VH-VL binders against Sex-regulated protein janus-B (janB). Designs and how they scored, part 22

Target 1, 140 residues: Sex-regulated protein janus-B (janB), of Drosophila pseudoobscura pseudoobscura (Fruit fly) (p54365)
Amino acid sequence: MKILNCFSLIGQCAKPILRTYTSPAADLLKLPRVDIKEGKLRYLLLSVYIHGETKHARTVVRGWNTDSHDDIYYKNVRAMEKLGLCTKCLGGGKMDNDESARKIKIHGSCKTFGAANHHKTKEILLSSSKYKNFNITVKK
Key: E = the ipSAE of ESMFold2; O = the ipSAE of OpenDDE; V2 = 0.75 times the mean of E and O plus 0.25 times the DockQ between their complexes.

## First folded at step 15 (VH-VL; framework fv_concizumab)

Design r1 (from q5 with heavy chain G106A; at its last look DockQ between E and O 0.54; V2 from the best seeds 0.00; counts 0 for: pae E 2.8 > 2)
Fold by OpenDDE, look of step 15:
Formats: structure tokens, C-alpha cells, sequence
Structure r1 (fold): chain C 140 residues (1-140), chain A 120 residues (1-120), chain B 112 residues (1-112)
């Protein structure tokens, strides 16, 4: 009598990942205003909003070590779409961020989206807890 | 006036080490990225090292990567190049160069250089 | 690495005559933002290199108007409209668009 060991397939009840459907409004409020890296960066100034609710848009800075502003844009658009948020680019430029020196230099433009308001970018950076004490220079 | 004065050059054997220094004056040293550029005996210019304003990040070409380190002391207005595992092909005049970023992307001021000779 | 090729290797010019130096890059120096970081340096005899031209065509401070830079993509030219005795030296192009930064082999300018 070969005892067929019924390997009970313990059905791993995949706990439904209750994606807490955070409302798009809650996600917009939680969205970091600043996400920049250290080094020589390309950056974009982005307006993130709920469709039809442009008055409540959140302006955010994204600065990454990349050879293309478009890479920053499309990655952010895809991330925001997953949250049910819309993205508009307000322009871009270049940024040199030295965190040890607490210095940021900002200049330039994005070929696709034009130049960002670099002074607005500076204001947003200085409003962050991380960069509030940085010396931020806007170049011509 | 912007001045850059290199020192620490000399004769060293292959596999040896040398530390170069550059004293900066006439500008706010901490507002500029700095570089080392060398000129070979054949008069070729080669970028050797880059360092950011506060030294947060550095760049090197593959020819010196892992052998050379660049550092700065902003309180002393000084730039350094530590060269280890020196090779005959590292024989050059080494220039300290200021790198401007934003207004122009260039080495706008250079020192007079210091000579490094790597010979058996 | 980007290879920078200068031509000619040497140029002997009569004072008051024009000179032209070519610099070719192995790849386009145009970045995604439409900037081209090509610089020209002069190394006078017994001196360190000095910046002449930045971003293809911009004269650095104190550089005489007889110097002009032009070009795009992979082909660049430095022109001296009227060569003077003080213009003797070795001219180098340099690209700053791609890491690592690279220089041309130099062009020696001499007076006849």
C-alpha cells in the first residue's frame, strides 16, 4: 500500500493587497515637491494635478543624472498616471548639486519644454527641509 | 587676479606614489569645480580628474581610475591629486585648472603646472 | 572616448594673413538640449594653456576679435583673421559634452 502523501497544496491565500486606493487628492498632497540627486543633473519643473482640477496643481522639481530631459518627463508621467494624476511640464534646465558644499547652481533650458522659471525652482528647493539652507545660484 | 600654483611634482619610480597640491587665490575657491589636466612629453593634453565645489562627487578617465584620487580643502583654498601605482605613461606636466559651470563649460584658468616624471 | 582630430598639425603663417584650424570629433558634440561644448585653447611657448573660445563661438574675456570659432555637430573651425606675432603657439580644441573630456592633438602656429 503506497501511501500517496497528498501534499496539501496549502493555497497561499494571496492576501489581496488592499491597494489602499488613496484618493488622487491624497496622493497629490503626499507627492514630494523635490526629488533631486547629487551631481550634474538635468531637471524639470512639473505641474502635477487632478484632471479637471488645475487650480490645485502641485509644482514639483525633478533632477536626475540623465542625458535627456525626456527620460525625466516620461518616468514622472508614468508614475503620476499610476496615481490618477496628470502632469504638465513647465520647462527644464541643468542643475549642479553639491550636497557637501550645500550649493546648487541652476541654468539652461530643455530643448523640448523650454527653460523653467529657475527662480521658482529655487523657491521650491528652499521650501524643502533638505535644501532650506543651501546656497542656490541661478545662472543666466 | 585668479592664480593657481601647483607643487609636489618630482621624479618617482614605477609603482610609486606622489601627491600634488594646487594653491588657489584671487577667487572664491569653494564656488568652482576644479580639475587636473596633464600634458604629456608629446604635448598631448589629457583630462585627469574633476571635483565638485565641495568635493561631493569626482570624475576620472579610465586611464587613472582606481589609481588617482582628487580632493580639496576649501578652508585652505587647496586642491590635491594623490597619484598611486604610477606608470611611465603618467609622466607629464600636471596643471591645476578651474572649471566654470553654467556661464561657460570650460577650464577658464590654469596654473603653471608641476612636472611628474615616472622612470625606473 | 570622443576622439578629437585637428588639422593641420602645423601652420606657418605670414603676419597679417589669415589662419584656419579644423577640429573634428568622432561623435556629435550636440547634447540633447542643443548645446555644444567645444572649446579652443592656446598654449603660447613656455606658458600654460589659456581659454580662447568656449561653446564653439564665444570669445573668452580679453580674447581679440581676430579670433573666431564656428562649426556644428562634428566639424569645428578656429579662424584668425590676421595673425600676429603674439598668436604663436599650439592651439587645442576640447570637447566638454561627453565624459571623459578630451582634447585634440594640437595645431602649432608659427610665423614665417
Amino acid sequence: as target 1 above (140 residues)
Amino acid sequence: EVQLVESGGGLVKPGGSLRLSCAASGFTFSDYSMSWVRQTPEKRLEWVAYISYGGSYTYFPDSVQGRFTISRDNAKNSLYLQMNSLRAEDTAVYYCARYEWGDWEAFDYWGQGTTVTVSS
Amino acid sequence: DIVMTQTPLSLSVTPGQPASISCKSSQSLLDSDGKTYLNWYLQKPGQSPQLLIYEVSNRFSGVPDRFSGSGSGTDFTLKISRVEAEDVGVYYCMQGTHWPYTFGGGTKVEIK
Scores: ipSAE 0.806, ipTM 0.893, lowest interface PAE 0.7, mean pLDDT 94
Fold by ESMFold2, look of step 15:
Structure r1 (fold): chain C 140 residues (1-140), chain A 120 residues (1-120), chain B 112 residues (1-112)
Amino acid sequence: as target 1 above (140 residues)
Amino acid sequence: EVQLVESGGGLVKPGGSLRLSCAASGFTFSDYSMSWVRQTPEKRLEWVAYISYGGSYTYFPDSVQGRFTISRDNAKNSLYLQMNSLRAEDTAVYYCARYEWGDWEAFDYWGQGTTVTVSS
Amino acid sequence: DIVMTQTPLSLSVTPGQPASISCKSSQSLLDSDGKTYLNWYLQKPGQSPQLLIYEVSNRFSGVPDRFSGSGSGTDFTLKISRVEAEDVGVYYCMQGTHWPYTFGGGTKVEIK
């Protein structure tokens, strides 16, 4: 499959055209929509897509135990690039995931990427098998 | 009116154990993460334990890791600190504190404290 | 661990005069969410600590407007524009940005 150019939110140049022996479409479909840890988290809402094919993008939630949203972003960008996929950050925030209470609190922003649409994040979480019965609240 | 009332302090020999309790009222206890903060005889304040609002996860500083455990019973509006292998350095007034997450990330309400003395 | 250093160790102030307390952190307290979680507490004689200021400059509910906070990065200041007798006690700064949470050593404010 031919990988087309894309550009990142931070203004990086588009990726070169590459020939690949993997199926980026299959890799995109295999991506978990939700990958969050338990605890006090920073999170990002990411749009992931095949280079140059944004109409088939998938929106995913990524939340990790780290002191910086930038670490989450760059880790995910590197992982997606290994799969032949582009990543655009749609914003971020913070999340308190208490799985024994089946409660998630979502709020805040990311300095670099701005605030995510937290109600979209809630919708994605509720669509997942693990979090479908959680009480999920969005705070200002 | 938010109220936090600690109990269970006392005199204990080194190596001993104590269990502190904190009774909460005036707010929805299960909506708030909680902490224990201690004040040494030198008047230093030290955070010693954190528990999430549902009790799913806890955090401790290295100074008490492995010796202290924190728990809560949301049905009884109660917070607990189990202190094992006590040392003289654990002598302090222990406060139950409510942790406000999001808007101000601070210990916004504190109890009156309970005194723990570890001495031979 | 983030070390929080307060100066001065004590102040003796005539009622109605201003007071200023400095707090310095060993690392930046700016979170990647764009906020700075630097808080101030007052412990009055015989009482437990009470929250005065959160996120550098915001007064907690019921705190008089004579208290103000400022600063950024590693340098922070609490000011009392006109000290009253009820303001006597020990003031602590606290950081909530990084685990583990840490407090400054305290500044005792007295009326002379």
Scores: ipSAE 0.392, ipTM 0.781, lowest interface PAE 2.8, mean pLDDT 88
ESMFold2 (binder alone), look of step 15: mean pLDDT 93; pTM 0.948

Design r2 (from q5 with heavy chain G106A, light chain G96A; at its last look DockQ between E and O 0.55; V2 from the best seeds 0.00; counts 0 for: pae E 3.2 > 2)
Fold by ESMFold2, look of step 15:
Structure r2 (fold): chain C 140 residues (1-140), chain A 120 residues (1-120), chain B 112 residues (1-112)
Amino acid sequence: as target 1 above (140 residues)
Amino acid sequence: EVQLVESGGGLVKPGGSLRLSCAASGFTFSDYSMSWVRQTPEKRLEWVAYISYGGSYTYFPDSVQGRFTISRDNAKNSLYLQMNSLRAEDTAVYYCARYEWGDWEAFDYWGQGTTVTVSS
Amino acid sequence: DIVMTQTPLSLSVTPGQPASISCKSSQSLLDSDGKTYLNWYLQKPGQSPQLLIYEVSNRFSGVPDRFSGSGSGTDFTLKISRVEAEDVGVYYCMQATHWPYTFGGGTKVEIK
């Protein structure tokens, strides 16, 4: 089976382009600073920015239970590309998020991207409404 | 110093249930994630359950997922394994084990074990 | 699941002689954090397993230096430079890099 040819309106004008539904600047402002799962997880500290606008970057924390830090990176890169945003990894580590104990333990590194500044990660977590009253420890 | 003592094992028919207990002492129990590891009659070791130090999340291998539940009571320094829909292959000595997280990922202390026999 | 294969299944050793146990994994045990979580346990007769070696080559507290671990990727070795009577039992390798955690089938060490 071959890909069928598209009509010109599908390829150029078929989409509603008269008004932007979202913009990169609006999407960057709405981007959650923290998006982590509960569990024994890997995490990355990411810098997200509009292409060419690195001085207005937003630093975010992302993590879940996965076998590789690369899974977190590539998923976030693709998601940000859909929003017109660039992503730079600032390093990674491991995190144990036990929400019933209201405690998060942070340590470790990522082979591909190096160790994140875990104290910066702690600051970002404490700035969020969900984690502001957690006991957050950075191991060594 | 570190001590883990299992109890609650016994003989049960297929499809039955058992609840295992593990009493911990000699360390701050609430600082450690815990696991159950079983040893079959053939002496094979199989990890069967993991619980975080606060009890907020748990992990299981596919072989027991949906049949076993792990829980803990940090005020009583106790770990539990609820085993439902038991099968003959669940026959084993069940150990509770302390999990060391961070610098090394290992079961560093084990209890003496409690025997579960599932037979018709 | 990661399959952990140990060889030999058993060995009989003259006291004071060396012993070597191989453990091979079906996939690399190198974690994305750059560490390899391959552990070794000894179960002495009538006892529960006890940790000997963690992270390939690090001896657990109280383990004599006649025990050494080595290897990388998928191939790992536990060596006992001079086997003593107290070293009799079943040795297991275990990986903690990948879910679910899995153990090797064991290697029984006996004194002849």
Scores: ipSAE 0.370, ipTM 0.769, lowest interface PAE 3.2, mean pLDDT 88
Fold by OpenDDE, look of step 15:
Parts: structure tokens; C-alpha cells; sequence
Structure r2 (fold): chain C 140 residues (1-140), chain A 120 residues (1-120), chain B 112 residues (1-112)
């Protein structure tokens, strides 16, 4: 009598990952206004909003070590789409961020999206807890 | 006037170590990235090291990566190059150079250089 | 690494005559933002290098108007409209578009 060991396939009840459907509005409010790295960066100024609700747009800065502004744009667009949010690029430029010196230099433009308002970028950076005490220079 | 004065050059054996210094004056040192550039006996220029305003990040070419370190003391207006595991091909005049970023990307001012000779 | 090739290696010029130096890069120096970080340096005899031209065509402060830079992509030229005795030295092109930054081999300019 070969005892067929019934390996009970314990159905791992995949706990439904309750994707807490945070409302797009809640996700927009929680969205970090600043996400920049240290070093020589390309950056974009982005307007993030709920479709049809452009009046409540959140302007965000994204600065990464990349050779292309388009890489920053598309990564952010895809991230925002997952949250049910729309993204508009307001322009871009270059940034040199030295966190030890608490110095940021901003200049330049994005070929695809034009130059960002670098002064607006500076205001957003200074509004953050991390960069509020930084010396931020906008160059031509 | 912008001045950069290198020191610490000399004769060293292969495998030896040397520390170069650069004293900066005539500008706000902490507002500029700095570099070392060397000139070989054959008069070729080679970028050797880069350091950001506060020293948060550094860059090196593969030729010196892992052997050289760049540092700065902004309170002393001083730039340093620590050179370890020196090789005959490291024989050069070493220049301290100020790097402008933003308006342009260039070494806008150079020191007079200090000579490093690596010989058996 | 970007290889910078200068031609000629040496140039002997009569005072008041024009000079032209070519610099070629192994890859385009145009970045994704449309900037080209090509610089020219002069090293006079017994001196350190000094910046002449930045971003292809911009004269650095104090550089005489007889110096001009031009070019795009991979091909760049430094011109001296009327060579003077003080222009003697070695000219170097340098790219700052790509890490590591690299220099040309130099062009020696002499007076006849």
C-alpha cells in the first residue's frame, strides 16, 4: 500500500494586496515637490495634476544624474500615470548640487522642453526642508 | 586677481606616495569646483582629478582611479592631491586649475604647476 | 574616452599672416541639450596654459579679437587673423562634454 502523501497544496491565499486606492488627489498632495540627487544633474520642472483639474496642479523639481532630460520626463510620466496623475513639462536645465557645501547652481535649458523658470525652481527647492538653507545661484 | 600656487612636487620612487597642495586666492574658493591637470614630459595635457565646491563628489580618469584622491579645505582656500602607488607614467607637471561651471565648462585659471618625477 | 586630434602638429607663421588650427573629436561633442563644450588653451613658453576660447567660439576675458573659434559636432577650428609675436606657444583643444575630459595633443605655433 503506497501511501500517496497528498501534498496538500496549501493554497497561499495571496492576500489581496489591498492597493489602498489612494485617491489621485491624495497622491498628488503626497507627491514630493523635490527629488534631486547630488552632483552634476539634468533637471526638469514638472506640473503634475489630475485630469481636468489643472487649477490644482503641483509643480515639482526632478534632478538626476542622466545624459538626457527625456529619461527624467518619461520615468516621471510613467510614475504619475500609475497614480492616475497627468504630467506636463514646464522646461528644464542643468543643476550642480553639492550637499556638503549646501550649494546649488542652476542654468541652461532642455532641448525638447525649453528652459525652465530657474527662479521658480529655486523657490521650490528652498521651500523644501532639505534645501531651505542652501545657497542657490541661478546662472544665465 | 585669481592666483593658484601649487606645492609638494618632488622626486619619488615607483610605488611611493606624494601629496600636492594648491593655495588659492583672489576669489571665493568655495564657489568653484577645482581640478588637477598634469602635463607629461611630452607636453600632453591630462585631466587628473575633479572636486565639487564642498567636496561632495569627485571624478577621476581610469589612469589614476583608486590611486589618487582629491580633497579640499575651504577654510584654508586649499586643494590637495594625494598620490599613492606612483608610476613612471605619473611623471608630470601638476597644475591646479579652477573649473567654471554654468556660464561655461572650462579650466579658466591655472597655477604655475609643481613637478612630480617618478624614477627608480 | 574621447580622442582629440589636432592638426597641424606645428605651424610656422610670418607675423601679420593668418593661422588656422584644426581639432577633431572621435565622437560628437554636442550634448543632448545642444551645448558643445569645446575649449581652446594657449600655453606660452615657460607658462601655464591659459583659456582662450570656451564653448567653441566665445573669447575668454582679455583674449584679443584676432582669435576666433568655430566648428560643430566633431570638427573645430581655431583661427588667428594676424599672428603676433606674443601668440607663440602651444595651442590645445579640450572637450568638457564627456567624462573624462580630454585634450588634444597640441599645436606648436612659431614665428618665421
Amino acid sequence: as target 1 above (140 residues)
Amino acid sequence: EVQLVESGGGLVKPGGSLRLSCAASGFTFSDYSMSWVRQTPEKRLEWVAYISYGGSYTYFPDSVQGRFTISRDNAKNSLYLQMNSLRAEDTAVYYCARYEWGDWEAFDYWGQGTTVTVSS
Amino acid sequence: DIVMTQTPLSLSVTPGQPASISCKSSQSLLDSDGKTYLNWYLQKPGQSPQLLIYEVSNRFSGVPDRFSGSGSGTDFTLKISRVEAEDVGVYYCMQATHWPYTFGGGTKVEIK
Scores: ipSAE 0.811, ipTM 0.894, lowest interface PAE 0.7, mean pLDDT 93
ESMFold2 (binder alone), look of step 15: mean pLDDT 93; pTM 0.946

Design r3 (from q1 with light chain G96A; at its last look DockQ between E and O 0.55; V2 from the best seeds 0.00; counts 0 for: pae E 2.9 > 2)
Fold by OpenDDE, look of step 15:
Order: structure tokens, then sequence, then C-alpha cells
Structure r3 (fold): chain C 140 residues (1-140), chain A 120 residues (1-120), chain B 112 residues (1-112)
């Protein structure tokens, strides 16, 4: 009598990841205003908002080591869509961020979206806890 | 007036090491990225190293990657190039050059250079 | 690496005559933002290189108006409208659009 050991497949009850459906409004408020890397960057100034609620838009800066502004845009759009948020590009440029020197230089434009208001970008950076003490220069 | 003065060049054997220095004056050194550019005996110009304003990041071509290091002391207005595992092909005049990011995207000022000779 | 090819290798010019130097890149120097970082340098005899032209066509400070840069994509030209004795030296193009940054082989300009 070969005892067939019934390996009880313990059904790993996949605990439903209660995706806490944070409301799009809560996600918009929690959205970091600044996400920039160190180095020679392309950056975008983005307006993030709830559909139909453009008055409550959050302006954010995204600066990455990339050869294309479009890469920054589409990655952010996809990330915001997952949160039920809409994204509008306000323009872009280039940024040189040296965190050891606490220096940022900003200039240039995005071919697709035009030049961002670099002074608005500077204001947003300086409003962050990380970059509040940085010397930020807007080049012509 | 912007001045860049290189020093530390000399004769070294293959596999040896040398440290170059560049003294900067006449501008706010910490506001500029810096580079080393070398000129071979055949008069070819080769970019050798880049360093950001505070030295947070550096770039090198593959020809010197892993052998050379670039550093700066902003308090001393000084740029350095540490060269290890030197080869005959590293024989050149080495120039300290200021790189203006965002305005020219060019080397706007150069030193007079210091000569490095790698020979057996 | 981007190869920068200059032509001619040498040019002998009568004073007051024009000169033209070509620089060709192995790849387009136009970045995704529509910028082209091509520079021209002059190295006078016994001196270090000096910046003449930046971003294809912009004269650097103190550079005479007889110097002009032009071109796009892979083909660039430096022109001297009237060569003077002080223009003797080796001219180099440089690309700064892509790492590693690379120089042309140089063009020697001499007076006849």
Amino acid sequence: as target 1 above (140 residues)
Amino acid sequence: EVQLVESGGGLVKPGGSLRLSCAASGFTFSDYSMSWVRQTPEKRLEWVAYISYGGSYTYFPDSVQGRFTISRDNAKNSLYLQMNSLRAEDTAVYYCARYEWGDWEAFDYWGQGTTVTVSS
Amino acid sequence: DIVMTQTPLSLSVTPGQPASISCKSSQSLLDSDGKTYLNWYLQKPGQSPQLLIYEVSNRFSGVPDRFSGSGSGTDFTLKISRVEAEDVGVYYCMQATHFPWTFGGGTKVEIK
C-alpha cells in the first residue's frame, strides 16, 4: 500500500493587496514637487492635475540623466495615469546639478515642449527641503 | 584676467604615476566645470577628463578610464590630474581648460600646458 | 567615438585672400533638443588653443568678424574672409554634443 502523500497544496491565499485606493486628490497632494538627479540633466516642468480640476494643479520638476525630454515626459505621464492624474508639460530645458557644490545651473529648451519658465523651476527647487540652500543660476 | 597655470609634468617610466596640478585665478573657480585636454607629439588634441563645479561627478574617455582621476580643491582654486599606469601613448602636453556649461559649451580658457613624457 | 575629419590638412594663403576649412563628423552633432555643439579653436605657434567659434556659428568674445562658422548635422565650415598674418596657426574643430568629446586632426594655416 503506497501511501500517496497528498501534498496539500496550501493555497497561498494571496492576501488581496488592498490597493488603498488613495483618492487622486490625496495622491496629487503627496506627489513630490521635485525629482531631479545629480549631473548633466534634461528636465521638464510638468503640471499634474485631476481631470476637470485644473485649478488645483501641482507644478513639478523632473530632471533625469537622459538623452531625450520625451523619455521624462512619457515615464511621468504613465506614472500619473496609474494614480488617475493628468499631466501637461509646461516646457523643459537642461540642468547641471552638482550636489556637493550645492549649485544648479538651468538653461535651454525642449524641442517638443518649448522652454520652461526657468525662474519658476528655480522657485520650485528652492521650495524643496533638499535644494533650499542651493545656488541656482538661470542662464540665458 | 582668467589664468590657468599647469605644473607637475615630467619624465616618467611606463607603468609609473604622475600628478598634475592647475592653479586657477581671475574667476570664481567653483562656478566652472574644469577639464584636462592633452596634445600629443603629433599635435592631436584629446579630451582627457571632466569634473563638475564641486567635483560631484567626473567623465573620462575609455583611453584613460580607470587609470586617471580628476579632482579639485575649490578652497585652493586648484585642479588635479592623478595619472597612474602611464603608457607611452600618454606622452603629451597636458592643458588645464575651463569648460563653460550652458553659455558656450566650450573650453573658453586654457593654460599654457605642462609636458608629460612617458619613456623607457 | 565620433570621428572628426578636417580638410585640408594644410592651407597656404596669400594675405587678404579668403580661407575655408571643412570639418566632418562621423555622426550627426544635432542633439534631441536641436542644439549642435561644434566649436572651433585656433592654436597659434607656441601658444595654447583659444576658442574662436562655439555652437557652429557664434564668435567668441574678441574674435574678429572675418571669422565665421557654418554648417549642420555632419558638415561644418570655418571661413576667414580675409586672412591676416595673425591668423597663422592650427585650427581644430571639436564636438561636445556626445561623450567622449572629440577634436578634428587640425588644419595648418600658413601665409604665402
Scores: ipSAE 0.837, ipTM 0.902, lowest interface PAE 0.6, mean pLDDT 94
Fold by ESMFold2, look of step 15:
Structure r3 (fold): chain C 140 residues (1-140), chain A 120 residues (1-120), chain B 112 residues (1-112)
Amino acid sequence: as target 1 above (140 residues)
Amino acid sequence: EVQLVESGGGLVKPGGSLRLSCAASGFTFSDYSMSWVRQTPEKRLEWVAYISYGGSYTYFPDSVQGRFTISRDNAKNSLYLQMNSLRAEDTAVYYCARYEWGDWEAFDYWGQGTTVTVSS
Amino acid sequence: DIVMTQTPLSLSVTPGQPASISCKSSQSLLDSDGKTYLNWYLQKPGQSPQLLIYEVSNRFSGVPDRFSGSGSGTDFTLKISRVEAEDVGVYYCMQATHFPWTFGGGTKVEIK
């Protein structure tokens, strides 16, 4: 379904009303592979998929400056469930993302979900346009 | 061989400003996040400022937020603390400290300290 | 802010005798990564603080094995199995699990 009114402002502050729906498959396709903040982060590696269709899963990196890895998980699970999608945590860790230095350090674990495959996380980051030229170091 | 040397402390009136410096040597400065930690006359230790290894982000406790800024010049192996709107409770010995990231989080090397006295 | 409470405030110890210092936090120091970031520092007279113990029980480089740390959750202990004259000073615990990072009030160790 299409937005009631295409965005064209004729000198007005009118807000368009969105009336379209998307399928879970379309929503899965448009998920960003990387959504991380700058700073000292906790991060999770997540597999997102349509229920029962794990061979079409999208692996994503999510990093926030929060008090607990569980905060990241609950935020993403709630967002995915609104889209009709399942989320499986593949593990977690910590990142230090200093964008001025173009450097990301990755290490550590998550008590609830175990350690992520940090080398997979590095590959996903390097595949993104923003981080492709960063120096990314996995746990010493 | 890690060495941190602070300078710039002194006597200042409330509302005044000071800029502290820390010269680093014996390690690759740009690989390490840095902090300032102060010790009050009552001998309490208080973390005061943190800067990431590239300087892209900083953290402060509420007690100094908005009054202190931290910066670094990695080409000169130098760390700075700009202290504005100083108050009597800012009186302390200020230490430059290296922050160890990895599998632990600790201040592993400290400078000798520089004394800041805020008094009328 | 996490309050770190050390006891005793001071100790007088006969050389060669053990010493024990308690540190209690107002909240659990267990991080969601499964680690506990509780550190111990020693400030010898006229010197800067020096790292002794990190992550509850790990000795920093060059720290003698007479120093040991233990504990979990909110309760932590630093032990010195045989106090030597060079061990005099003020001992501080410090937590790095929760922002802002906070220190205990210190425990002064003296030789009698």
Scores: ipSAE 0.424, ipTM 0.798, lowest interface PAE 2.9, mean pLDDT 88
ESMFold2 (binder alone), look of step 15: mean pLDDT 93; pTM 0.952

Design r4 (from q5 with heavy chain G106A, light chain D31E; at its last look DockQ between E and O 0.62; V2 from the best seeds 0.00; counts 0 for: pae E 5.7 > 2)
Fold by OpenDDE, look of step 15:
Structure r4 (fold): chain C 140 residues (1-140), chain A 120 residues (1-120), chain B 112 residues (1-112)
Amino acid sequence: as target 1 above (140 residues)
Amino acid sequence: EVQLVESGGGLVKPGGSLRLSCAASGFTFSDYSMSWVRQTPEKRLEWVAYISYGGSYTYFPDSVQGRFTISRDNAKNSLYLQMNSLRAEDTAVYYCARYEWGDWEAFDYWGQGTTVTVSS
Amino acid sequence: DIVMTQTPLSLSVTPGQPASISCKSSQSLLESDGKTYLNWYLQKPGQSPQLLIYEVSNRFSGVPDRFSGSGSGTDFTLKISRVEAEDVGVYYCMQGTHWPYTFGGGTKVEIK
């Protein structure tokens, strides 16, 4: 009598990952206003909003060690789309961020999206807990 | 006037080490990124190292990556290049150069250089 | 790495005559910011390099108006409208768009 060991396939009940459907509004409010790296950066100023609700847009700064501004844009667009959020580019530029010196220099433009309001970028950076004490220079 | 004065060059054997120094004056040293650029005996210019304003980040070409380190002391207005595992191809005049970021994106001022000779 | 090719290797010019130096990059130097970080340096005999032109066509401070830079993408030119004795030296193009930063091989300018 060969005892067929019924390996009970314990159905791993994949706990439904309750994707807490955070409302797009809740996700917009939680969205970090600043995500910049250290180094010589390309940056974009982005307006993130709920479709049809442009009055409640959140302006965010994204500064990364990428070869193109477009990479920053499309990565952010895809990330925001997953949250049910729309993204508009307000322009871009270059940023030099030295965190040890607590110095940020901002200048330039983006060929695709034009120049960001660098003063608005500075305001957003200074509103963050991380960069509030940085010396931020906007160059022409 | 902007001045950059290199020192620490000399004769060294292959596999040896040398530390170069650059004394900066005539500008706010901590507001500028700095670099080392070398000129070979054949008169070719080669960028060797970059350091940010506070030294937070550095860049190197593959030719010197892992062998050279760049550092700065902003309180002393000094830039350094530590060169380890020196090779004959590292023989050059080494220039300290100020790198302006945001206006002209160039090496706008250079020192007179210090000579490094790597020979058996 | 971006290869910078300068031509000619040497140029002998009569004083008051024009000179032209070509610099070609192996890849486009146009950055996503719309700028082109191509610089020109002069190294006079027994001196360190000095900045002449930045971003293709902008003269650095104190650079005479007889110097002009032009070009786009991969092809760049330095012109001297009337060569003077003080213009003797080696001219280098340099790209600052891509890491690592790279220089041309140099063009020696001499007076006849």
Scores: ipSAE 0.886, ipTM 0.933, lowest interface PAE 0.5, mean pLDDT 94
Fold by ESMFold2, look of step 15:
Structure r4 (fold): chain C 140 residues (1-140), chain A 120 residues (1-120), chain B 112 residues (1-112)
Amino acid sequence: as target 1 above (140 residues)
Amino acid sequence: EVQLVESGGGLVKPGGSLRLSCAASGFTFSDYSMSWVRQTPEKRLEWVAYISYGGSYTYFPDSVQGRFTISRDNAKNSLYLQMNSLRAEDTAVYYCARYEWGDWEAFDYWGQGTTVTVSS
Amino acid sequence: DIVMTQTPLSLSVTPGQPASISCKSSQSLLESDGKTYLNWYLQKPGQSPQLLIYEVSNRFSGVPDRFSGSGSGTDFTLKISRVEAEDVGVYYCMQGTHWPYTFGGGTKVEIK
């Protein structure tokens, strides 16, 4: 939260007059690294950051049951803009996520953004508590 | 060599039920999504069921949704189609098909088919 | 559902002559990954369908060079440069871009 203090020549105590709370850094820390559905998915690898501060960017995986990588991108861009955050797409692809087999297969690309680094996507998934015990392969 | 062998077809009255089986060999069955595709007497091909390689999700077209179920037993390399509330329009040759995940989204290997006839 | 329309419905060809089969989809088959999942199958008499062409123009393993596919968007073509007796059967196009997967109505190719 932002805290504003105001003094007057006659006043004896500072009073909060108006507070504006903004914390893009806190919102960036709260972002899930992985948000993917079960099934045949399109996915994007996204870098999310505070404008001008790419050294503290977070790389996240987003996957959805949709016909369009662009829908995934614009959904995430709008959500990040509401939090005061910038988004850069690092590429995309496709996943088959079968949670009963604890297997994910990753391949392909996105026309607009190119192929993601699927091996980086795999490492992010394996670092998550939900997917750490999955067999994750990149299809050649 | 990839082999898919269907069985369980036959003659059944409208409203009846039938269970089809598909025995798979020559590949790692649990690595592949599978489908059933049928061919009507008019020679029209129609996809009717899809199951993921672990069985955790399935898809159906509206024409069979709620009447057909698909299942698999990866330990037995077997795929199944349970058909309920059968209609004359379900009369077809039913093929077990392997779905090639990845670059082309196609049914790359098909079985020989098993015939289902729904008639009074 | 995506409607796949094939023309002609039947084709009678002199051996050694070319053949051309058209497939039109009711919507674009171009996916957001930049690929078009339009496939061709051949069903020879008494046999099950077999994959011939995938992703518009790629021949499946063992398919002779005389088969070629082309097209984009909604309009696709299968060509046989020289029809042989073993090419008789019914040809189907199929789209794998959109749920549900759908097939064309078929084109019967026969020798005259």
Scores: ipSAE 0.081, ipTM 0.693, lowest interface PAE 5.7, mean pLDDT 86
ESMFold2 (binder alone), look of step 15: mean pLDDT 92; pTM 0.944

